# VHH binders against DNA repair protein RAD51 homolog 3 (RAD51C): the designs that were tried, part 8

Target 1, 363 residues: DNA repair protein RAD51 homolog 3 (RAD51C), of Arabidopsis thaliana (Mouse-ear cress) (q8gxf0)
Amino acid sequence: MISFGRRKSPAIEETSLATSVMEAWRLPLSPSIRGKLISAGYTCLSSIASVSSSDLARDANITEEEAFEILKLANQSCCNGSRSLINGAKNAWDMLHEEESLPRITTSCSDLDNILGGGISCRDVTEIGGVPGIGKTQIGIQLSVNVQIPRECGGLGGKAIYIDTEGSFMVERALQIAEACVEDMEEYTGYMHKHFQANQVQMKPEDILENIFYFRVCSYTEQIALVNHLEKFISENKDVKVVIVDSITFHFRQDYDDLAQRTRVLSEMALKFMKLAKKFSLAVVLLNQVTTKFSEGSFQLALALGDSWSHSCTNRVILYWNGDERYAYIDKSPSLPSASASYTVTSRGLRNSSSSSKRVKMM

## First folded at step 22 (VHH)

Design y4 (from w3 with V100I)
Fold by ESMFold2, fold request of step 24:
Structure y4 (fold): chain B 363 residues (1-363), chain A 123 residues (1-123)
Amino acid sequence: as target 1 above (363 residues)
Amino acid sequence: EVQLLESGGGEVQPGGSLRLSCAASGFTVSSNWMSWYRQAPGKQREWVSTIYSGGDTYYAESVKGRFTISRDNAKNTLYLQMSSLRAEDTAVYYCARTIITAYELMKGKWDSWGQGTLVTVKP
């Protein structure tokens, strides 16, 4: 059993009892406050709205004033009508924390978004490691679709680059996920139109696919050349807000045997991606394979690239099996605490897992 | 339908020259990143060169200074001028668009690897 990350968390059990909702990632909270709420297990509007300001302040280690404002926002979003984040979210909370916020891309799994501080962050390089079959490509495709969610629906309105080294990108799957995203947006904009007379936004799945730029890379020399020249492409396509590399190490595992030179070349690529992320204010997601190893009586997930690689990426997320369930763990981040969340891979994309455990209260 | 037809391969002596052609239909060569690739028997596909839609060119280090990628917009044709050929240049050469959209991938505009053209450099 893999036990790294969250070994015990009563706050996550409370979140599971409160029933996660997709809308929690749309609240306009700073990453620091969101992280505190997530660490205490408050990841959906219903769980937040169900507790007193005193209890929320104590549980999340925030001031009572902060807790009161959070409850006010949650109650406005949950219990009465509010307009979109564009029109109705300008308040004292937003003004105080605007310079601390970074644009984020939802994963469509609110539990995962919560441990990520709201989603995958722009201006950062995030490594997502996982064993085969755990859903790495599914997450990459999901982000390539979700980055396109319009700003009026709480998204970035951007485009995606998908660099496919393994041939894992399945366009029919991308279409399925795009169709589900359109359906979700139509439901959301229908609600906002009905209750607040906001304009509905129409997107077709085909438009989403037109905004995913696909590069098929079949060798490590081609990969190096592409990375060295990617800036020119992004300069011509300035709306790109996510770059997915699936996977960053594939061509270096099979046909590149000098481990020290391999690590140096990959670290140099990651630094180039970091510069791109900063220059264009976009998210870079590097998908990577991990292995399990047994040491000191436990199984551990490791990326075999050493310390220089670990400093080349902003965030590292490890995907793993816990029994028959998929979990994500924040392994390294300068701004996110270590935490775990479960997720599922469905016909509609990534979603919350309904199999999260609940702690049974004593009678 | 998108079609890419490679031609111009053949046998040459070491140090010789050859010009490969790639006739394109169903899309405009000058509006796309275009690449040449090669594959020797038993080896993985290797990138050779790319011409960007703006006209800039890029080359793998192994062919830099010996190969020149170019295009003829009126004929919608991509070229690879090869000189100072070596035994290690022996391969089947393919052309392709370097990048497409996922929509184009879904519609099959980029869904076939052409037959390529064989270049053999005698030992």
Scores: ipSAE 0.619, ipTM 0.757, lowest interface PAE 0.8, mean pLDDT 76
Fold by ESMFold2, look of step 22:
Structure y4 (fold): chain B 363 residues (1-363), chain A 123 residues (1-123)
Amino acid sequence: as target 1 above (363 residues)
Amino acid sequence: EVQLLESGGGEVQPGGSLRLSCAASGFTVSSNWMSWYRQAPGKQREWVSTIYSGGDTYYAESVKGRFTISRDNAKNTLYLQMSSLRAEDTAVYYCARTIITAYELMKGKWDSWGQGTLVTVKP
């Protein structure tokens, strides 16, 4: 656990310093550059953004080109304000000022987090549609792990519900992603311990798996029953901060006789999820399939659900292949502009694409 | 080791009654969401009823008013009292925990269902 200060009432400066160090580590920089910035005293976005590139280069012993790129990244983050966190994890300061910070869950892909306004938003229902093999389940698993990142590391410290309709949840993969998350947290808390005498945060991958509540549903009748009773379960487990449904339409694509009733039932489920998201301040992520046929300027849902479905989901993200690269596109959102970002699926989870990461890495 | 033993199935006339039992070991029935499921020949598994850790009960619409889920905490046993049985209730009935964690899934505890108990309602 990170403890703040050694005093009975730690000073605001000590709390602000811990917050500032975490913000500096959220920039997508190499470990070498991060170390140089910290050693030179550049530990918050405002201190980095407020100096010239020549001053930064001199103070941190980096090239002018490296300093300029760092300032560009820091200024972009400052223009997004306190609502934008590099790599999507939010700091403890943002938690203290919730009315100015919307709770979000990092995807572990900073480029994707950027188009999402910092990550997957609590109090929202986000539909993530994708072609087969594009990584829908990978995103669901990633969010189920990332929601558990402790507040001391900039996360929500929550738990996850994973509703698996087609058997796509691969627990071995969830373990891999949890292991990578623990390694990242150990590196972060190791720096905090060495530089600020903070306690290290200790989590095990098994603890992360214990905090994912798994529901396997094998029919649309079972799915309806579960959704109707989720409120009771969440009332008994109020630390749940994400609900993943993988996938929302699977049992309705193959085994449903009344097409009009099908659309009505699915829209009613989406409205129930919206109410849950608002009531418990949690994120709902509905995974869905799109067809491979490109029509009307976009990929289409495998099951057409009409306007009531669209109004029941706050955001829609479409995942697709562009050549050999995976892309995400904000298709509909009341608050997010249309935008796209590439991502990759690695052994450690979701990450920036290698082509995008070349622009961030410093020599 | 988690174990569930279903019993109490058999053949019955339409309109008849049966009581199914599910003896549990390796966990506490009263601390878990517990469900009955059934699977008829050629059909997918169907949810029948759930009793929540707080004691609230819920039923599929097809069995509401006819079936009652209950438990005996001293015997660590789940029950399904079935009445007014119909031909469409013919199935193998299984009990299970409704929710597990991903850690338990990794340890293989989700697939601890037994052989089930056959209920046959004569046409």
Scores: ipSAE 0.622, ipTM 0.781, lowest interface PAE 1.0, mean pLDDT 77
Fold by ESMFold2, last read:
Structure y4 (fold): chain B 363 residues (1-363), chain A 123 residues (1-123)
Amino acid sequence: as target 1 above (363 residues)
Amino acid sequence: EVQLLESGGGEVQPGGSLRLSCAASGFTVSSNWMSWYRQAPGKQREWVSTIYSGGDTYYAESVKGRFTISRDNAKNTLYLQMSSLRAEDTAVYYCARTIITAYELMKGKWDSWGQGTLVTVKP
């Protein structure tokens, strides 16, 4: 048994069974309920999700109410469906039971979180590049909301800085995403209160918007000066856990003729962000536009930045269209393998792609 | 309602001085990052200076040593003392909060720049 990804049998069969059992243990259930499920033979997520709530209750000696909630959780974990849980809670649940977990910010798309190792990582500078209309600003807004998910719901309980260079931040959209996040938290905390005696969290969308510090930047000189101000601001607001720059290159496209000069200034700025991320244990997300052409395993950036830029960012994620579906690709990372995941942009924010659940024709 | 009223602009000879004022209502100047910006005809808006809520000050290189940002907490007023003025300082000058929350942006408190005050330094 050498490799899980390439062996047929028996290594593949053993790995599949072990993975299935571990997935069932990842549900946010009490130890007593987990023990009952396992004792009744429900050792994998698919076996739990495939049975009626009445049958589950009888088989596991639990109430129908308990069985219904377990089935709801299992179905959400197996497919893009039920809204009984905040998707980030699964990764934060791992943190509660794995004391060594790194702090991460969920994207609200579990498939994207998976290729990111659980979400956008604190202490890192992540560049997210994409073609126009692909959802760069949407993910920036989503992270500005999701960083605020309280620790009781498995989040960081932090605040956000949003640096807007072109006026792409649409506050009505941020409100929509905040409203959806509050609804998800209310469902989660209501469940946790009922079954685990946890306190309910009462957070309003307006509170979420109050915790997004908005900087509108109108020139490259202003952008440079702002980066120098950020350390002072964050020192006075230590609960900031994400800085979004949307977009890092916009003001540098028109004012510099010398490509090398632009690359030097932007690379110095990125290094300052790296120092901020490390010093304050926060995530920095640099949004950037790229061309629509795929070249050398990645899309071309809208501004050529060279190897110095590549070393100034910890991770590089490329967002692109594959047909009519949106995809994210881990283009470069010291710790994450290259991988792709699909996502959708909905009225409620980022979510898993509908194609990952079923292929259906929408009416 | 949040309001910012710039004043103190005018015509001045090279090397002269002016003091710009920004009277604020609806928020406390001393509790906010406050900035001056300027925009010359046909040019992009340029950041000039910022005073932090803690009182520290920061300046663009083009004005450092010549301009002084300050505030009067009792009058809730921001100032820009301009000295050794040059022709290239000719612009409309604006004051603003440097940072607002997304909630304040949603309420329309800072979704547009004010009228500004014109400073003209004669050639």
Scores: ipSAE 0.626, ipTM 0.754, lowest interface PAE 0.7, mean pLDDT 77

Design y4 (from w3 with V100I)
Fold by OpenDDE, last read:
Structure y4 (fold): chain B 363 residues (1-363), chain A 123 residues (1-123)
Amino acid sequence: as target 1 above (363 residues)
Amino acid sequence: EVQLLESGGGEVQPGGSLRLSCAASGFTVSSNWMSWYRQAPGKQREWVSTIYSGGDTYYAESVKGRFTISRDNAKNTLYLQMSSLRAEDTAVYYCARTIITAYELMKGKWDSWGQGTLVTVKP
C-alpha cells in the first residue's frame, strides 16, 4: 500500500498580480487606448515595456506612434521605481515623467481625455470656462463620480468635494451618471473576471453619492470661509481626490463693488486651491462663466471677471459651441498643447461625439 | 431622522441682544460643520456664521463683532448670540449642516431646515 504523498501545490502569490495590474492603469492614457491595451492583454507595465512598438500597435489596434508613446510612458514608469530620489532635487525629466505619471481623472470622453493628457490631472488647478448650458456642471458632476472609480478599474478610488455656488447641482443627474459608471465598471470587471479571473468590483450608485461631499455656498464671504477651512477638512478626509467649484466667480460678480479687491481675493483663493492640489495630490476643478467680448472686430470668449486671477491656474479649458456640437479647447497649459475635442452630454454622462467616431473609421 | 429646531427668536429693540438656539437630533453637532442663515422679507437667504468641527468660527462681515456662534455638545445644540442688534438683522434665522453628502441631499436631509425662528428688530 504505497502512500502517494500529496505534493502541496505552491500557493501562487495572487497578491503580486493585483499590484502589477494597477501599474498599467497609472499610465496617462485615454480610456480608449487603455481599453485597447487591456483587451489586448496588456495589464502590467512590465508586459507593455517588454513589447515592441510595432507589436503593441498590432495587438492593441493602435497606431505605431501611439504604441511608441505608450512604451515610452511604460518604460518611464518602470524606471522611476528604482532611482533613489537624491536629496529633493527632481530633475526636470523626472518632474515631467512624474507629471505624466500623475493620476488623472477620466471624463468618460476619450477625445476630451486625449487633449487633457489622459484626463484631469491631480496636483493641478484646472479652470473650465464656458457659456451657460454648455455642460460645465455636467463635467463637474461627471468628475465627482469618476474620481471614485476604483484603482482596479484604472481610477483613483477617491472622494469628491462639490462646492455649489449657483444651486446647479442636480442630485438626480449625479445618480444617473453614477448608475452609468457602475454599469461600465461591471462590464469591465466582468470582462476581466472572464479572461483574467480578476475580482469583480461591487459598487452601488448610492455609495458613489455618499462619497460626494456637497457644499452649498450662498455668498462670497461664505465661499471665502469655506476655502480657508478646506485644508483642515481634506486633512481629515484624505480620500478626497477632487475639489469642484461650480462656479468660482458667481458670488463675486454680484456682491463685489471694488474690482481691485475682488481680483485680489480671487487670486488669493486660486493660490489656496493650488496649495491644496499640491499638498494633497488632488485635482481642483474651477468652473467659470465666460462672456463674449468684442475685440478687434470679432467676438471672443473671455472668462468672467477677467484673466488677472486665472494666471494662478495650471490649466485652462474653454468650452464652446460649434453649431449644435460641444467642444473643449485647451486654452492654457504648461504641459499640454492647444487642442480641441468634441464631447456629448448624454443620459449616461459625458461621451464621445458620434462625429468623432466616424473620423476614426475614415483614417 | 435628521432634525433641526430653531428657537429663541422674538422682538427686540435696536442695540438689544438675543440668543438663538438650534436643537439637533439624528446627528452630533460637534462632529459637523454647522451654520446659521437668515432670510429677510423679500430678500435671498444670507449666510451668517459657521462653526466647524474643530471649533473654528467664521462670520459674515455684516455680523462680525456682534454675533457669536457656539455649541453645547452635551445638549447637542447650536447657538447664536446676537448683540448690538440692528433693524437690518430682522429676518427668519435658520440653522443647517454645512456639509452633507450627495446621498443625503437625495434623501432630502438638506432641506431639513427647521421652520426657523423670527427675529424682529424694531427701528
Scores: ipSAE 0.796, ipTM 0.907, lowest interface PAE 0.4, mean pLDDT 85
Fold by OpenDDE, fold request of step 24:
Structure y4 (fold): chain B 363 residues (1-363), chain A 123 residues (1-123)
Amino acid sequence: as target 1 above (363 residues)
Amino acid sequence: EVQLLESGGGEVQPGGSLRLSCAASGFTVSSNWMSWYRQAPGKQREWVSTIYSGGDTYYAESVKGRFTISRDNAKNTLYLQMSSLRAEDTAVYYCARTIITAYELMKGKWDSWGQGTLVTVKP
């Protein structure tokens, strides 16, 4: 009676491969470059970091410059795991790398993401100002959707808070963007399934809408009350990774007669958002209106209610028209250089402008 | 279906008191942030008060010290106790959920405002 000892097949190895494929997706790369890397078999940060720029360029059919940037990003991401920070003192270099390694929310516009350093950064307050119709609300809605992109797809897998002060939130638009996002994820996961036997992520647009906490605010007092209570709310909803305020100054423009008090309250509010961003490692996006001021013989865009309170913001982005095209400009950032990028508002959400796609093909 | 039914409005003299009720169905009041709003004739809707799920309360400056928001969990009802009423408090009062999801918004749950209840403060 020969007891055929059923050798327990080592189930352990399959879990390690799935985790390794996830790392390359953490790189702030364009979808096209990411696709090329994956197609070339570079799914792990370690695998990327171990290859020469020339080999990577050849294998992924990218430029050597692109390969170099990818390697740089990969190396930066690999180093953050092991160094035990001695006694709380971070050197400036470590701080820089930490900042670069911060999770970011894609705008679905690679050109915009590029000037943002890969997208909207967590732990920061980003002010986005622009004229009416420039697409501020569109960006807010896009971010509220994109924050939910699963980690397997290179996202944060988070939830969103959307504070609507103007009644500008269009749920139908959110649905459209959510649908487009789901399609994009399906395309990506379908590709990954075909080539790498990866599991398909199944998300529904309705699920995305359920993960957007919507607040309608009708007065500055209500806004203050809400902001004061956000910490508690977020503590109970730890999956929240973005807070969007659309717009931050609306009620303060109409309801406040005392400018000094207004500035103080806004500054305090901004500080609270900064604390929230840091404490919970989430992104705060403050949408703001801009006005045109005539200065030095030209019309210049200025943020509504002045710059005094906005100093509390980490990043400032100004949206503007250049003819019929929409542009974003990094006005202020401690880490990002001033730069501009075009973006388009489409039926599928934010996308690159068609003119920019032609330029990349010619280089 | 989410429903809110406001009641308790009426005519009152200045300095008088009134208690408004908001009966909720389709959700639990104690698990939600609930707010009172009011709309005076020819004016925009104004936030009055909010009670958070944790029981914290906030008030508009105009009603602070005079109005009290509360809830009865057993009755699934929101209340607004109004005291020292003034002519400027004359409005239709509405109750609403303060937090909804975009999905709920799409389903029209946000607008499931009741008909409101009229408060008239007259000498």
Scores: ipSAE 0.789, ipTM 0.900, lowest interface PAE 0.4, mean pLDDT 86
Fold by ESMFold2, fold request of step 24:
Structure y4 (fold): chain B 363 residues (1-363), chain A 123 residues (1-123)
Amino acid sequence: as target 1 above (363 residues)
Amino acid sequence: EVQLLESGGGEVQPGGSLRLSCAASGFTVSSNWMSWYRQAPGKQREWVSTIYSGGDTYYAESVKGRFTISRDNAKNTLYLQMSSLRAEDTAVYYCARTIITAYELMKGKWDSWGQGTLVTVKP
């Protein structure tokens, strides 16, 4: 018999039981639920993760909803759990965990979502800068897919606008990311249907691609014209919840004659995007190519735009290499503290890196 | 099914004029953003002009003042009136909706929207 608190607990057998109970105590559970699990014999993480939600609810005398939440937590913490064999399955669980931060769009990298307060925020303009190859377009495509995750799965159920200025959009890549997203949703909804009789999601990768409005702009004059008329398009398509511009500065770096006016035009454009984001409660993501020069203790953008540009974007995220790992850093935000997170770019999209433990003790 | 048929191209002397037509079916030209593009031999495709659903028009610098984009709602047809033609205007001209979906891009709809119409301006 075991007794918690000030009463006697330290026998060799009670010590062994206490270590087993400590595995269960590592989960963020209420005292009532912990007691019920222990009383039903669920003292090890592996024993919790090895049963169905229905069996757990019955055995521990808890609701199916409580049992589902416990299995969700146990599955997230299990190194070799049977229902989280792929990174995408873990991503779906993380998306559900972040619903308190809506309206935001998950990046599919939970560590990055955490420093972003749950993901890329609606009603804001977020600048994402980095060198070629660091994953700017990958993030843009990922967000164009993820904005479409149904509200039943913890997403926004929106559509995307992708403005491609240099031809970087790779439709085959968008299909791969959409396929991975559908697989993740099918795993999640299959579980929810089996255990909670929830609706199954019937979304195909082709449906995701049909909900990405693609604009190819070939000059700065076309880009200005497009931005001036986006409001009309979105008012006719109010389910648009993200606008990606890839990249905002490309046609202004090489084709624009008057350098002094370039800064003013770009800043005016960013202000128009801010008004759009606020009016329609959508996210605007401006992708920029930047240099990785370290000067005066900070990274510098490829184009130095004046104070009006710095005030026209809500958030700035800098993507950079740290050794062979990709990192994202919150460089500027009125509401988010400066922080960094690593990420990887996989065949299935953005994901947590292998160093997501944040306890790299190699030095 | 969306279909676009470009026509009206041909051989013309420098300084001459042509009117290109783009007959559309499967959608309404006047409710869509419509563009003309061109591709000269050995060059990448370039934007020429756009007419927005509200009727506003925009032009590339190289054609401003010489070309006029327009539409006829009753005929569901887009036009490009080309004047003061120069040798550098020689290209195959394509019409397209300015906006497509990524699904349409995947199926090659943008690149498969007609074969275009050739405009040749004599040297």
Scores: ipSAE 0.614, ipTM 0.730, lowest interface PAE 0.7, mean pLDDT 77

